# Designs tried in a protein design chat: VHH binders against q9xw16. Part 141

Target 1, 132 residues: q9xw16
Amino acid sequence: MSGWNAYIDTMTAAAPSIKRCAIVGAADGSVWARTEADNVFKASEEELKTFVALFNDVTQVPAKGADIEGVHYVVPRTEESLIFGKKENTGFFAVKTKSAVLIAVYEGPNEVAAQVRKAVESMQTYLNNAGY
Short names: E, the ipSAE of ESMFold2; O, the ipSAE of OpenDDE; V2, 0.75 times the mean of E and O plus 0.25 times the DockQ between their complexes.

## First folded at step 10 (VHH)

Design wa2 (framework vhh_gocatamig_d2; at its last look DockQ between E and O 0.19; V2 from the best seeds 0.00; counts 0 for: pae E 12.1 > 2, placed apart)
Fold by OpenDDE, look of step 10:
Structure wa2 (fold): chain B 132 residues (1-132), chain A 120 residues (1-120)
Amino acid sequence: as target 1 above (132 residues)
Amino acid sequence: EVQLVESGGGLVQPGGSLTLSCAASGFTFDDYALAWYRQAPGKKRELVAGIGSGGDTVYMDSVKGRFTISRDNAKNSVYLQMNSLRAEDTAVYYCAAPKPPPEGYGYDYWGQGTLVTVSS
């Protein structure tokens, strides 16, 4: 799964406000790649298993919010393959591909979220076209 | 058309209390999580509190224990009870809602805002 690190680098380069990100298995939340070192993505596999399961019924997520790295986020709304959340000056975007979930945690003013969404959705499109 | 109309702002002394209200229309209120933001002069707009459609809440650390966000789906309204107000709470407070799919990146719709001034 070492090749997946390149996709992490691509997303983080595309949106400077991204602090941490991960690529995990859509079926079980297993970590395929994640940011490391000073920006280590800290979510446990148990937490990620619960998180990726949210995509089974995204309509319920705005009612309950979502947890990533032990942090609870309010989820304004969802789409079939998209969940995003907010807390203070932070947030996350999570998109689902055929076999993976891409998660990006970001910091900054509300407006920086637009670039983060673009980054993860671009990767989503690329991976889907590649069969992942 | 989405409309968010805030009310309840005003001048209050430190330690005082205010309740802000927001009347929302133009979207399926019950499906979305709503939020309050604030913007002080010269500062960026920041998320103060959010409330899910099921009632879960998120707060910025500086207001925890002092502010309470709530909602009434029957009235399409969201509220912010502010207690133990401080000078640093002075700001224009905005009610916020997301754009419906496929657009948006968080909270995209804002009301006109209501001014809260905390001063002796």
Scores: ipSAE 0.922, ipTM 0.961, lowest interface PAE 0.4, mean pLDDT 96
Fold by ESMFold2, look of step 10:
Structure wa2 (fold): chain B 132 residues (1-132), chain A 120 residues (1-120)
Amino acid sequence: as target 1 above (132 residues)
Amino acid sequence: EVQLVESGGGLVQPGGSLTLSCAASGFTFDDYALAWYRQAPGKKRELVAGIGSGGDTVYMDSVKGRFTISRDNAKNSVYLQMNSLRAEDTAVYYCAAPKPPPEGYGYDYWGQGTLVTVSS
């Protein structure tokens, strides 16, 4: 959807280390928008359904880790509506809104993680305030 | 009771090697991610390396290529092979695990720590 794609562009502009990102439905993992072209977000629908269900109980996630795009991440930290995953020189932040999950996969050293987190949390706040 | 017991720390010269071990008990080891953290005096604790239940690994940038994390599920143990040690690697190293369900928000169980000192 063209309206949702603008939010993808906003997040990638705010944090250039984001390489791929998506907005997906919190209930079923359906893709509302994602990065395209050179940086296609490639998670399958079945994987996204499993991924968004992690937010039903984030306290269980650090023990098991999380999968996105066929990649298994160590999850050293969660918060009530946030999952932070790491693998090698990559990581992700995922945040839940009322209706959606925002996923941003980034590359780079650990120093860039704060910028990525800020970008997704700003969008989380915006969507929650808009009723999503 | 969850227990994490580190061993293998000590004094080494720059360029030397050490293997840290962590024996774990009190949870289903095979299902859990484990990690090594370190803390130098006056600094915040930082993640050094992590290993997922499926064996995937993560490393902080400054240790990539020098340190290797591994696990042995039969022995309920996680290891950190530390090669090409540098003075900046001097720290207390902690084995860490998530709290068992239902409590887990992060890597909140620590061992006692084992001191690694890299000095000429």
Scores: ipSAE 0.006, ipTM 0.267, lowest interface PAE 12.1, mean pLDDT 83
ESMFold2 (binder alone), look of step 10: mean pLDDT 78; pTM 0.774

Design wa3 (framework vhh_gocatamig_d2; at its last look DockQ between E and O 0.20; V2 from the best seeds 0.00; counts 0 for: pae E 15.9 > 2, placed apart)
Fold by OpenDDE, look of step 10:
Structure wa3 (fold): chain B 132 residues (1-132), chain A 120 residues (1-120)
Amino acid sequence: as target 1 above (132 residues)
Amino acid sequence: EVQLVESGGGLVQPGGSLTLSCAASGFTFDDYALAWYRQAPGKKRELVAGISTGGDTVYMDSVKGRFTISRDNAKNSVYLQMNSLRAEDTAVYYCAAPKPPPEGYGYDYWGQGTLVTVSS
């Protein structure tokens, strides 16, 4: 688990607008690593279990939105391994790897979202290549 | 080519009401959750309301209970009913849609906007 914290640090460093993020098991939503201290990722494992299950059928997510940390987001669209949502000046990106889901919650104007997506997808690629 | 055309903006007094409309074309309207954004003078553009393909809605906290977003898929249109308008609601309002995969990071297409001015 401690090794996964390094990946949290990498994503948050790559996109300063990321406020909180987590790496969770794709199968059950178990938390492998998350931001802590002043920026604690607050989603419960029960919520995360529900969230990661969205990747079983991403086509339905734009119809219902998605919940993270008790916050409901509108989901403009989805991709097979990508879910993103928006609310006010906040949003999230979630990407699925072979065995994990990476979640990044960000705050800022719409333009900062591009950097957040790049950060999580870069980590997605790295972890996939590493077999995770 | 994606096109979003807003209308309905204008000058209203505090406490007044206004309905904005957006006519969309150039993409599969029914496949995407759509949104209204606004940009006040000197501020960044912010999401005011979003509506899912299933009719689920998300609102900025400051507009909850006052604004209502809706959509008519048969008309490829999105609407924003604004009640109990306040001076701080003054802004250019934009209709927004995402780019289709694989590009995009949220809402990427915008109309020209329509100005809403709330002033006594």
Scores: ipSAE 0.925, ipTM 0.962, lowest interface PAE 0.4, mean pLDDT 96
Fold by ESMFold2, look of step 10:
Structure wa3 (fold): chain B 132 residues (1-132), chain A 120 residues (1-120)
Amino acid sequence: as target 1 above (132 residues)
Amino acid sequence: EVQLVESGGGLVQPGGSLTLSCAASGFTFDDYALAWYRQAPGKKRELVAGISTGGDTVYMDSVKGRFTISRDNAKNSVYLQMNSLRAEDTAVYYCAAPKPPPEGYGYDYWGQGTLVTVSS
């Protein structure tokens, strides 16, 4: 899983407001890479299995919200391969590729959300083009 | 037919308070997240606050600590309590809900809005 850690570093460098980040398998929520040490991404594999299954029908997510890291988020926006969640002063963007889900949890005002979204969408495009 | 009807807007002095209400019909209220948006003249609409089906809330930073969103499932209603109002809060406030599955995603239903003017 060594090469996958470099993608975590790329996303966090591109959007400094990202506090925690992970790449997980789209089929099962298994962790391929995540932020470590001072910023450990701490969702369980069972929680991640439930989370990635939301992409099977994103149209139902706004009515239910989403949970990650034990936090329940309001989901004001989804797109075919993107879920945007908010709770208080924090939020997340999650995007799906062919094989993976990229999750970035950020903190800050809504103005930084575009930066976070751009970082995860750029990686989504890269991985999709690479067949992942 | 989905309907969202806002009320409670008006003219208020800086530092004052207002409570906005949104009465919802045409869907199973308990199953849907709801949000308040606002639009100032010449600006895009912006999310003010949201509330999930489970009652978790989100706020834009400039209103946090001053505004409170709540829902009353028995009355099919969502509220926005606005305290410590400022001139920059002047806007038309809209209640929003997602389209019912399977036809939509995100917040697609909107009320007609209620005007809040904060002026001395």
Scores: ipSAE 0.000, ipTM 0.146, lowest interface PAE 15.9, mean pLDDT 82
ESMFold2 (binder alone), look of step 10: mean pLDDT 79; pTM 0.782

Design wa4 (framework vhh_gocatamig_d2; at its last look DockQ between E and O 0.66; V2 from the best seeds 0.00; counts 0 for: pae E 12.1 > 2)
Fold by ESMFold2, look of step 10:
Structure wa4 (fold): chain B 132 residues (1-132), chain A 120 residues (1-120)
Amino acid sequence: as target 1 above (132 residues)
Amino acid sequence: EVQLVESGGGLVQPGGSLTLSCAASGFTFDDYALGWYRQAPGKKRELVAGISTGGDTVYKDSVKGRFTISRDNAKNSVYLQMNSLRAEDTAVYYCAAPKPPPEGYGYDYWGQGTLVTVSS
């Protein structure tokens, strides 16, 4: 019945290559919603706190990479409110809104990454315009 | 107090159309994103369409091109135009104004719902 879970469902429906995703608080990494059941998003609260802090200075992230779910990703690209990570045939997009960070972990070749980015950025725009 | 009141549900044949309306009161309507959600028997409530304060929209993939959400800030109302209805669209439809955590630590603002049945 949580309204935040519906946003998870909308993103995963928009880009089927998304395997796990979450909406977390931008200030502290607290989990507002995540994929559950067979596709549990398995990141600790401590890991998420470190992860969302990367948005405090995205220009330093490519040099260090990023960790999510205990997996280390190379970060070839960042933008003011977006971090893109890659490892082998998997990757993630993370985008920041006014109050939250949206994280989507996907599988597939580079051709599907654009679909994933579009799905998370569409939700980012929606939540920002809603004041979140 | 916050009130959301849905209307416009009913029985329609597959391929038919309905317009759902939601009248809102008790909050500064222009400051909230709004959404239409639905719940079929035995399923979780799911977002069908959302509209931001600035008018940007998001849709569940299975309804894209068939459903259109809109808002009229002068009337404190949000609408869902549903075209090309299918049996899978049968559900109770809810209007909602979601709140983020920690403010929304368990609940969004919700209406009572309006039933849409798509069958012969």
Scores: ipSAE 0.000, ipTM 0.265, lowest interface PAE 12.1, mean pLDDT 82
Fold by OpenDDE, look of step 10:
Structure wa4 (fold): chain B 132 residues (1-132), chain A 120 residues (1-120)
Amino acid sequence: as target 1 above (132 residues)
Amino acid sequence: EVQLVESGGGLVQPGGSLTLSCAASGFTFDDYALGWYRQAPGKKRELVAGISTGGDTVYKDSVKGRFTISRDNAKNSVYLQMNSLRAEDTAVYYCAAPKPPPEGYGYDYWGQGTLVTVSS
């Protein structure tokens, strides 16, 4: 098993509301690791390429929203290395590291969002300090 | 050649303590984050604790407050102090250093592992 898979497991364990999760290359959207089996992360390579490109100009994302796994999310706001969206009782957090984008799709009430964010940002910090 | 050699594993009773050590060689130790992973029977390998080049740490939630990761760059070593051990901590524990992109897409340097068994 790759180390990246272990990072996926760490994030999902830290935030049980995460349904699907992926670590992808920030440059091209290539998949480094993802949840699989019953919780397979289903975004296509083309979709991920488009998604990671959103970080080139995050200021425009709230006006357009973001698509993950064929689902369109409203993006209330963005930060330099953070894009998050909502759709009904679901949402996502995407954070950018030096070389990667971490994507977590979650399901639940608004209260669970804080835990999801904490999980992905914690991993973001770790990976940045690991050279990724 | 990169080498990571774990030691310190063994049989302990619940509530006991154990310290794992990992001696590293074959790469610039100071430039890499380090981590301890574990794999229990029938389960996937998971990150237990990580420590950055700057000393920042990350832990699996279930081990927070019980496990402590540290590193000694002068000795090219990383340690895992495990306290209040539980049966569910039983696993083979691996020392690892992540490879940076592009060669490190999903791959780390791994040791052979050391078995930790927590049982009464």
Scores: ipSAE 0.017, ipTM 0.299, lowest interface PAE 6.6, mean pLDDT 88
ESMFold2 (binder alone), look of step 10: mean pLDDT 79; pTM 0.779

Design wa5 (framework vhh_gocatamig_d2; at its last look DockQ between E and O 0.76; V2 from the best seeds 0.00; counts 0 for: pae E 7.1 > 2)
Fold by ESMFold2, look of step 10:
Structure wa5 (fold): chain B 132 residues (1-132), chain A 120 residues (1-120)
Amino acid sequence: as target 1 above (132 residues)
Amino acid sequence: EVQLVESGGGLVQPGGSLTLSCAASGFTFDDYALGWYRQAPGKKRELVAGIGTGGDTVYMDSVKGRFTISRDNAKNSVYLQMNSLRAEDTAVYYCAAPKPPPEGYGFDYWGQGTLVTVSS
């Protein structure tokens, strides 16, 4: 858990538009690490369990949207291991690894979204290569 | 060729109503979420409302209860019903769609926009 906080710091440094993020267990949504204090990632365990289960069939997610931190997002598109959500000038990217889901909530225009996606996908690749 | 063509903007008094329309072509409309964005003078462009492929919706807080997004897949069209308009709703309104994969990372296609002016 202590070492997992470093990965949070790496993602937020790589894309400063990320305002909150978390690493959670892919099977159950348990929180391995998250942003804290003024930028606390506030999703409940129940919400995270529901959220990670979306990866069981990402093709259904655009019809339903997604909820995280009590906020409902429209989901413009998904990929096998990625969900992208939008609301107002905010959004999220979530990616799945072998064992975890990485969630980053950001603010800004679509050009910023590409930088956020790159940050979380870089970490996704790193964790997958490490066996997570 | 992807096209998004907005219409229905105009000058309206506070408390009035407008219906914005967006005709879409050049992509498989039913497979994509759609959105309405707006940009007021001196402000960032912001998502006003979004609608998923199954019809689920999201709204910015300041328009909840006043605006309704809808889609008609048979006509490849998305609509924004705007009621109880206020001066703060004055903006250029854009219909938006994601770029076809793998090209885009969000709502990256916009039309030319339609101006809504709410003035007493």
Scores: ipSAE 0.069, ipTM 0.546, lowest interface PAE 7.1, mean pLDDT 85
Fold by OpenDDE, look of step 10:
Structure wa5 (fold): chain B 132 residues (1-132), chain A 120 residues (1-120)
Amino acid sequence: as target 1 above (132 residues)
Amino acid sequence: EVQLVESGGGLVQPGGSLTLSCAASGFTFDDYALGWYRQAPGKKRELVAGIGTGGDTVYMDSVKGRFTISRDNAKNSVYLQMNSLRAEDTAVYYCAAPKPPPEGYGFDYWGQGTLVTVSS
């Protein structure tokens, strides 16, 4: 596929608790790369369009939560370019770059979330520095 | 200093009901979602329920239809109504809140917990 798959591999390697991951366009939610096979990222185009639009006003997201792959998550809090959610022993981190949104869905005890955030934010920094 | 104080735990028979309360202080309560976790002996702590600032709720599958999380912003409190309790619900229950930016990765503040024992 595209060169963007390398970034998916980098994030999943950095945080083993990541189950599914995607890089999508910040403007329209178009999928640039995603995990596949047994760990296929399943969010629809329409869902991703709605999701990336959450970054237009992150202050409202904790009130309503967020949906990824048909799963609803509670959102403890947000930052300007960061949305994260929780459900049972699962969660997600989503970060916005200049032109993309990186989404990582993870599973495990609460402590694994720290590693997932670090992996996604590291990629965020890299892509921003690269102009993406 | 963030403080979360749980209450309402105790011994109850299977099928019984219990209401847990959490009094929160030391942060802007209205700005954050809150949660209840539980930890059974020998198991990892797990999110039982979460509630957003607008009343949005999330539950673990095993408690759906039995547990209800709610919040009272005027009292800086969050509650967990537990009905139809089962033996497997036995655990220490913790109230949880997130850290403010830029730190945190979910629910990072915890109370001391309250013990719920479901036994015949």
Scores: ipSAE 0.909, ipTM 0.955, lowest interface PAE 0.4, mean pLDDT 96
ESMFold2 (binder alone), look of step 10: mean pLDDT 78; pTM 0.774

Design wa6 (framework vhh_gocatamig_d2; at its last look DockQ between E and O 0.01; V2 from the best seeds 0.00; counts 0 for: pae E 14.3 > 2, placed apart)
Fold by OpenDDE, look of step 10:
Structure wa6 (fold): chain B 132 residues (1-132), chain A 120 residues (1-120)
Amino acid sequence: as target 1 above (132 residues)
Amino acid sequence: EVQLVESGGGLVQPGGSLTLSCAASGFTFDDYALAWYRQAPGKKRELVAGISTGGDTVYMDSVKGRFTISRDNAKNSVYLQMNSLRAEDTAVYYCATPKPPPEGYGYDYWGQGTLVTVSS
């Protein structure tokens, strides 16, 4: 268990609809921390490498979607440091910091997405201010 | 002002087909993803199908193989072809599109909805 696990716990506590969560290196997709046990984040290293590379050019992501944990999501839109996707009653928010990508996969009605976004963006702000 | 107007709902028998249409205005249609949501009585609104600007699609598992979402940019319209309809498909169906940055968390605009009733 690394110090990064505390940030996973903070995000999951802030948004109970988050089912799985990970903090990965922005450069290579290496896993720094992730939810484990019954809620293990299952994305492979190769998949994460591909995913974090999406932030190099987010403009094309909405047209093609994004894959996390072998699941394909439609991406309604993107921002420079934000990618979010939807599928059924599930979705994800991914935000980029200076050196990391925070990924939160959530499940629930449409309204829960607002709380999830707030949780990951709050952590994004905190880590950016901390130099990460 | 963003406006989405659904049409095509009605009463159909199980196994029947129906095509829903949504006419969009008030935004650059080609630049935004679109979706169909539905809300059955006593249930939460749920994403039925989504389509990206590039034609990428996702579906609810229960409608895969039966429903098809498509868009016509020339007509500023999105469609939902529904085949092999079941009683559990009964709901108000909504057309949806995301808000522009920085607001939004998915599909945040929707129309008034159109009622689909599947019953013998």
Scores: ipSAE 0.740, ipTM 0.883, lowest interface PAE 0.6, mean pLDDT 95
Fold by ESMFold2, look of step 10:
Structure wa6 (fold): chain B 132 residues (1-132), chain A 120 residues (1-120)
Amino acid sequence: as target 1 above (132 residues)
Amino acid sequence: EVQLVESGGGLVQPGGSLTLSCAASGFTFDDYALAWYRQAPGKKRELVAGISTGGDTVYMDSVKGRFTISRDNAKNSVYLQMNSLRAEDTAVYYCATPKPPPEGYGYDYWGQGTLVTVSS
């Protein structure tokens, strides 16, 4: 499998609790790849532009929360290249690479969150090493 | 067959400028990120700059503000504008492109390299 869709497939295979995910440009939120078909990642272009800008200063994000796919998440914590959001029994992990932001939306209790984080961070490392 | 051909290397004085070019063929250029790496004699190869398919760029810290990577999809080419060159920039510069997973986990395609020498 070629192109950016292979990265989507790799992440969803590594963490089956991921319901939707995307790879978007860090500068403008343009969609490079996303889950399709049954589980379309449906964030708007405007929303993604706002979302990726959160990485310009992650220290401000816990006070504001974050919106993805029209859903507002509480952001209990951030790290220099990672935003973790929660809403009820759902959540997301987003990580920034050199050129992109990887977003994975999952459902389930805290036990699955570690699996999701590992999957997106593994891909973050791969893409950074590949120059993205 | 994938081919990457670098050009533009040469001898330059400290503080000078060079533009490196890389002509690509054998793949759909628009679908791939491109990067410049460099390797000085006896040193490990290091990432200098990368550019994504969407135009986002990354740079190693020591070249930020001095080097600019760009791409011209119409010409299947990637460029590295190098300004304010220093002796430490002396190296063979390589153009590279990665494969996506699962087929690739890093750079699988490399050019032949072009030598940049910065000396008085």
Scores: ipSAE 0.000, ipTM 0.148, lowest interface PAE 14.3, mean pLDDT 82
ESMFold2 (binder alone), look of step 10: mean pLDDT 78; pTM 0.770

Design wa7 (framework vhh_gocatamig_d2; at its last look DockQ between E and O 0.01; V2 from the best seeds 0.00; counts 0 for: pae E 10.0 > 2, unsure alone 62.2 < 65, SAP .731 > .668, placed apart)
Fold by ESMFold2, look of step 10:
Structure wa7 (fold): chain B 132 residues (1-132), chain A 120 residues (1-120)
Amino acid sequence: as target 1 above (132 residues)
Amino acid sequence: EVQLVESGGGLVQPGGSLTLSCAASGFTFDDYALGWYRQAPGKKRELVAGISWGGDTVYMDSVKGRFTISRDNAKNSVYLQMNSLRAEDTAVYYCAAPKPPPEGYGYDYWGQGTLVTVSS
């Protein structure tokens, strides 16, 4: 029973439109926790390593998009510690903390995206304040 | 040598209050997020409330507004104030200090648990 799984449960409860999510190491993309069972977060270690490296310069990401779970997303905008990806009726928010990247893949229209962003940014703040 | 010791559980009537305490030793308490978890019979262990080293909190939806987590870094302790208790809050409550795994396998520090029973 890793306490990291509890953070996954907290985010999915806060934003039910999240279908899959993970907490991964910011340096190497190693999986600390992820959704399991019927909604397994399926990204490979190599894909996650490439994905977290996007945070090294988020300004380049809108031009090329981002891939996660074998799905290519357009990236309409980024912020210093946030990447927002879209693919018709699905999307993701990813946020970086000191040590980790939180990834939430959701389904739904743009109106639910705010709830997803709030859930991941609240957890980002929590983990940063805890030294992660 | 890390230890987490819970106390304060017991039998309480619906609508009542309890304060759980967790005393920590053997690690740099100020550097960790800490949490209260619970496990009812036949259910998964679930996060009830968490608190960062800087005092930011998270709560599961069903306890928000009823439970308050706090920490006292000088006493190496974390607390859970539980108000307006309901039968569904009956569970063994655990204090825990999760940490990032060094090799992708996580180890958490857990206490032995304290039983809370909410019943007439």
Scores: ipSAE 0.005, ipTM 0.272, lowest interface PAE 10.0, mean pLDDT 81
Fold by OpenDDE, look of step 10:
Structure wa7 (fold): chain B 132 residues (1-132), chain A 120 residues (1-120)
Amino acid sequence: as target 1 above (132 residues)
Amino acid sequence: EVQLVESGGGLVQPGGSLTLSCAASGFTFDDYALGWYRQAPGKKRELVAGISWGGDTVYMDSVKGRFTISRDNAKNSVYLQMNSLRAEDTAVYYCAAPKPPPEGYGYDYWGQGTLVTVSS
């Protein structure tokens, strides 16, 4: 098991609404770690390659939406290193670090989104400070 | 089946105005972003303007201040108001909507396109 799994566990523990999450390479979408078993993160590397490329120009993403695990999400807005989407009672937060993209898919009312965002951004800060 | 039908294209003089319309059907219109793309001869298709489900808009730099994208959810329609048209705006304009799973994955539904020609 990769050491990156520890960060997956940390995020999922920090936000119980997170159902699935992954850490992938920012350059190519390669999977470094992901939730497994009953909560397996299902996005293919091809999908992830397309997804991480969205960070090259986040300004257009709200007009296009984003796809994760074969699900299309509406993206209300973006930030330079943050893409988030919504679909009914589900959503995702994706943050970019120096070398990685952290993706968390959550389920619940809008109120849980804040906790999910905090979890992924905290990890973002940690990894950035660690040089990742 | 998803349908996007553009209209409003035509010949216009430089400095003129034109309004493109797109009628959409076959999907939950309110849940999706919409956009206008264009493709000029010999060039790649490019995003001209996009509008999110919430009404947020994005424009390519060259059309900012001249073009306005809007939507009418009651009519399942998206519009592109084009003012101060330039020769460089000549292109086939396409209405687009993101595809839902499993066909989506970053791809859009496209209309047949409508030709806009700006010429004196």
Scores: ipSAE 0.019, ipTM 0.250, lowest interface PAE 7.3, mean pLDDT 88
ESMFold2 (binder alone), look of step 10: mean pLDDT 77; pTM 0.767

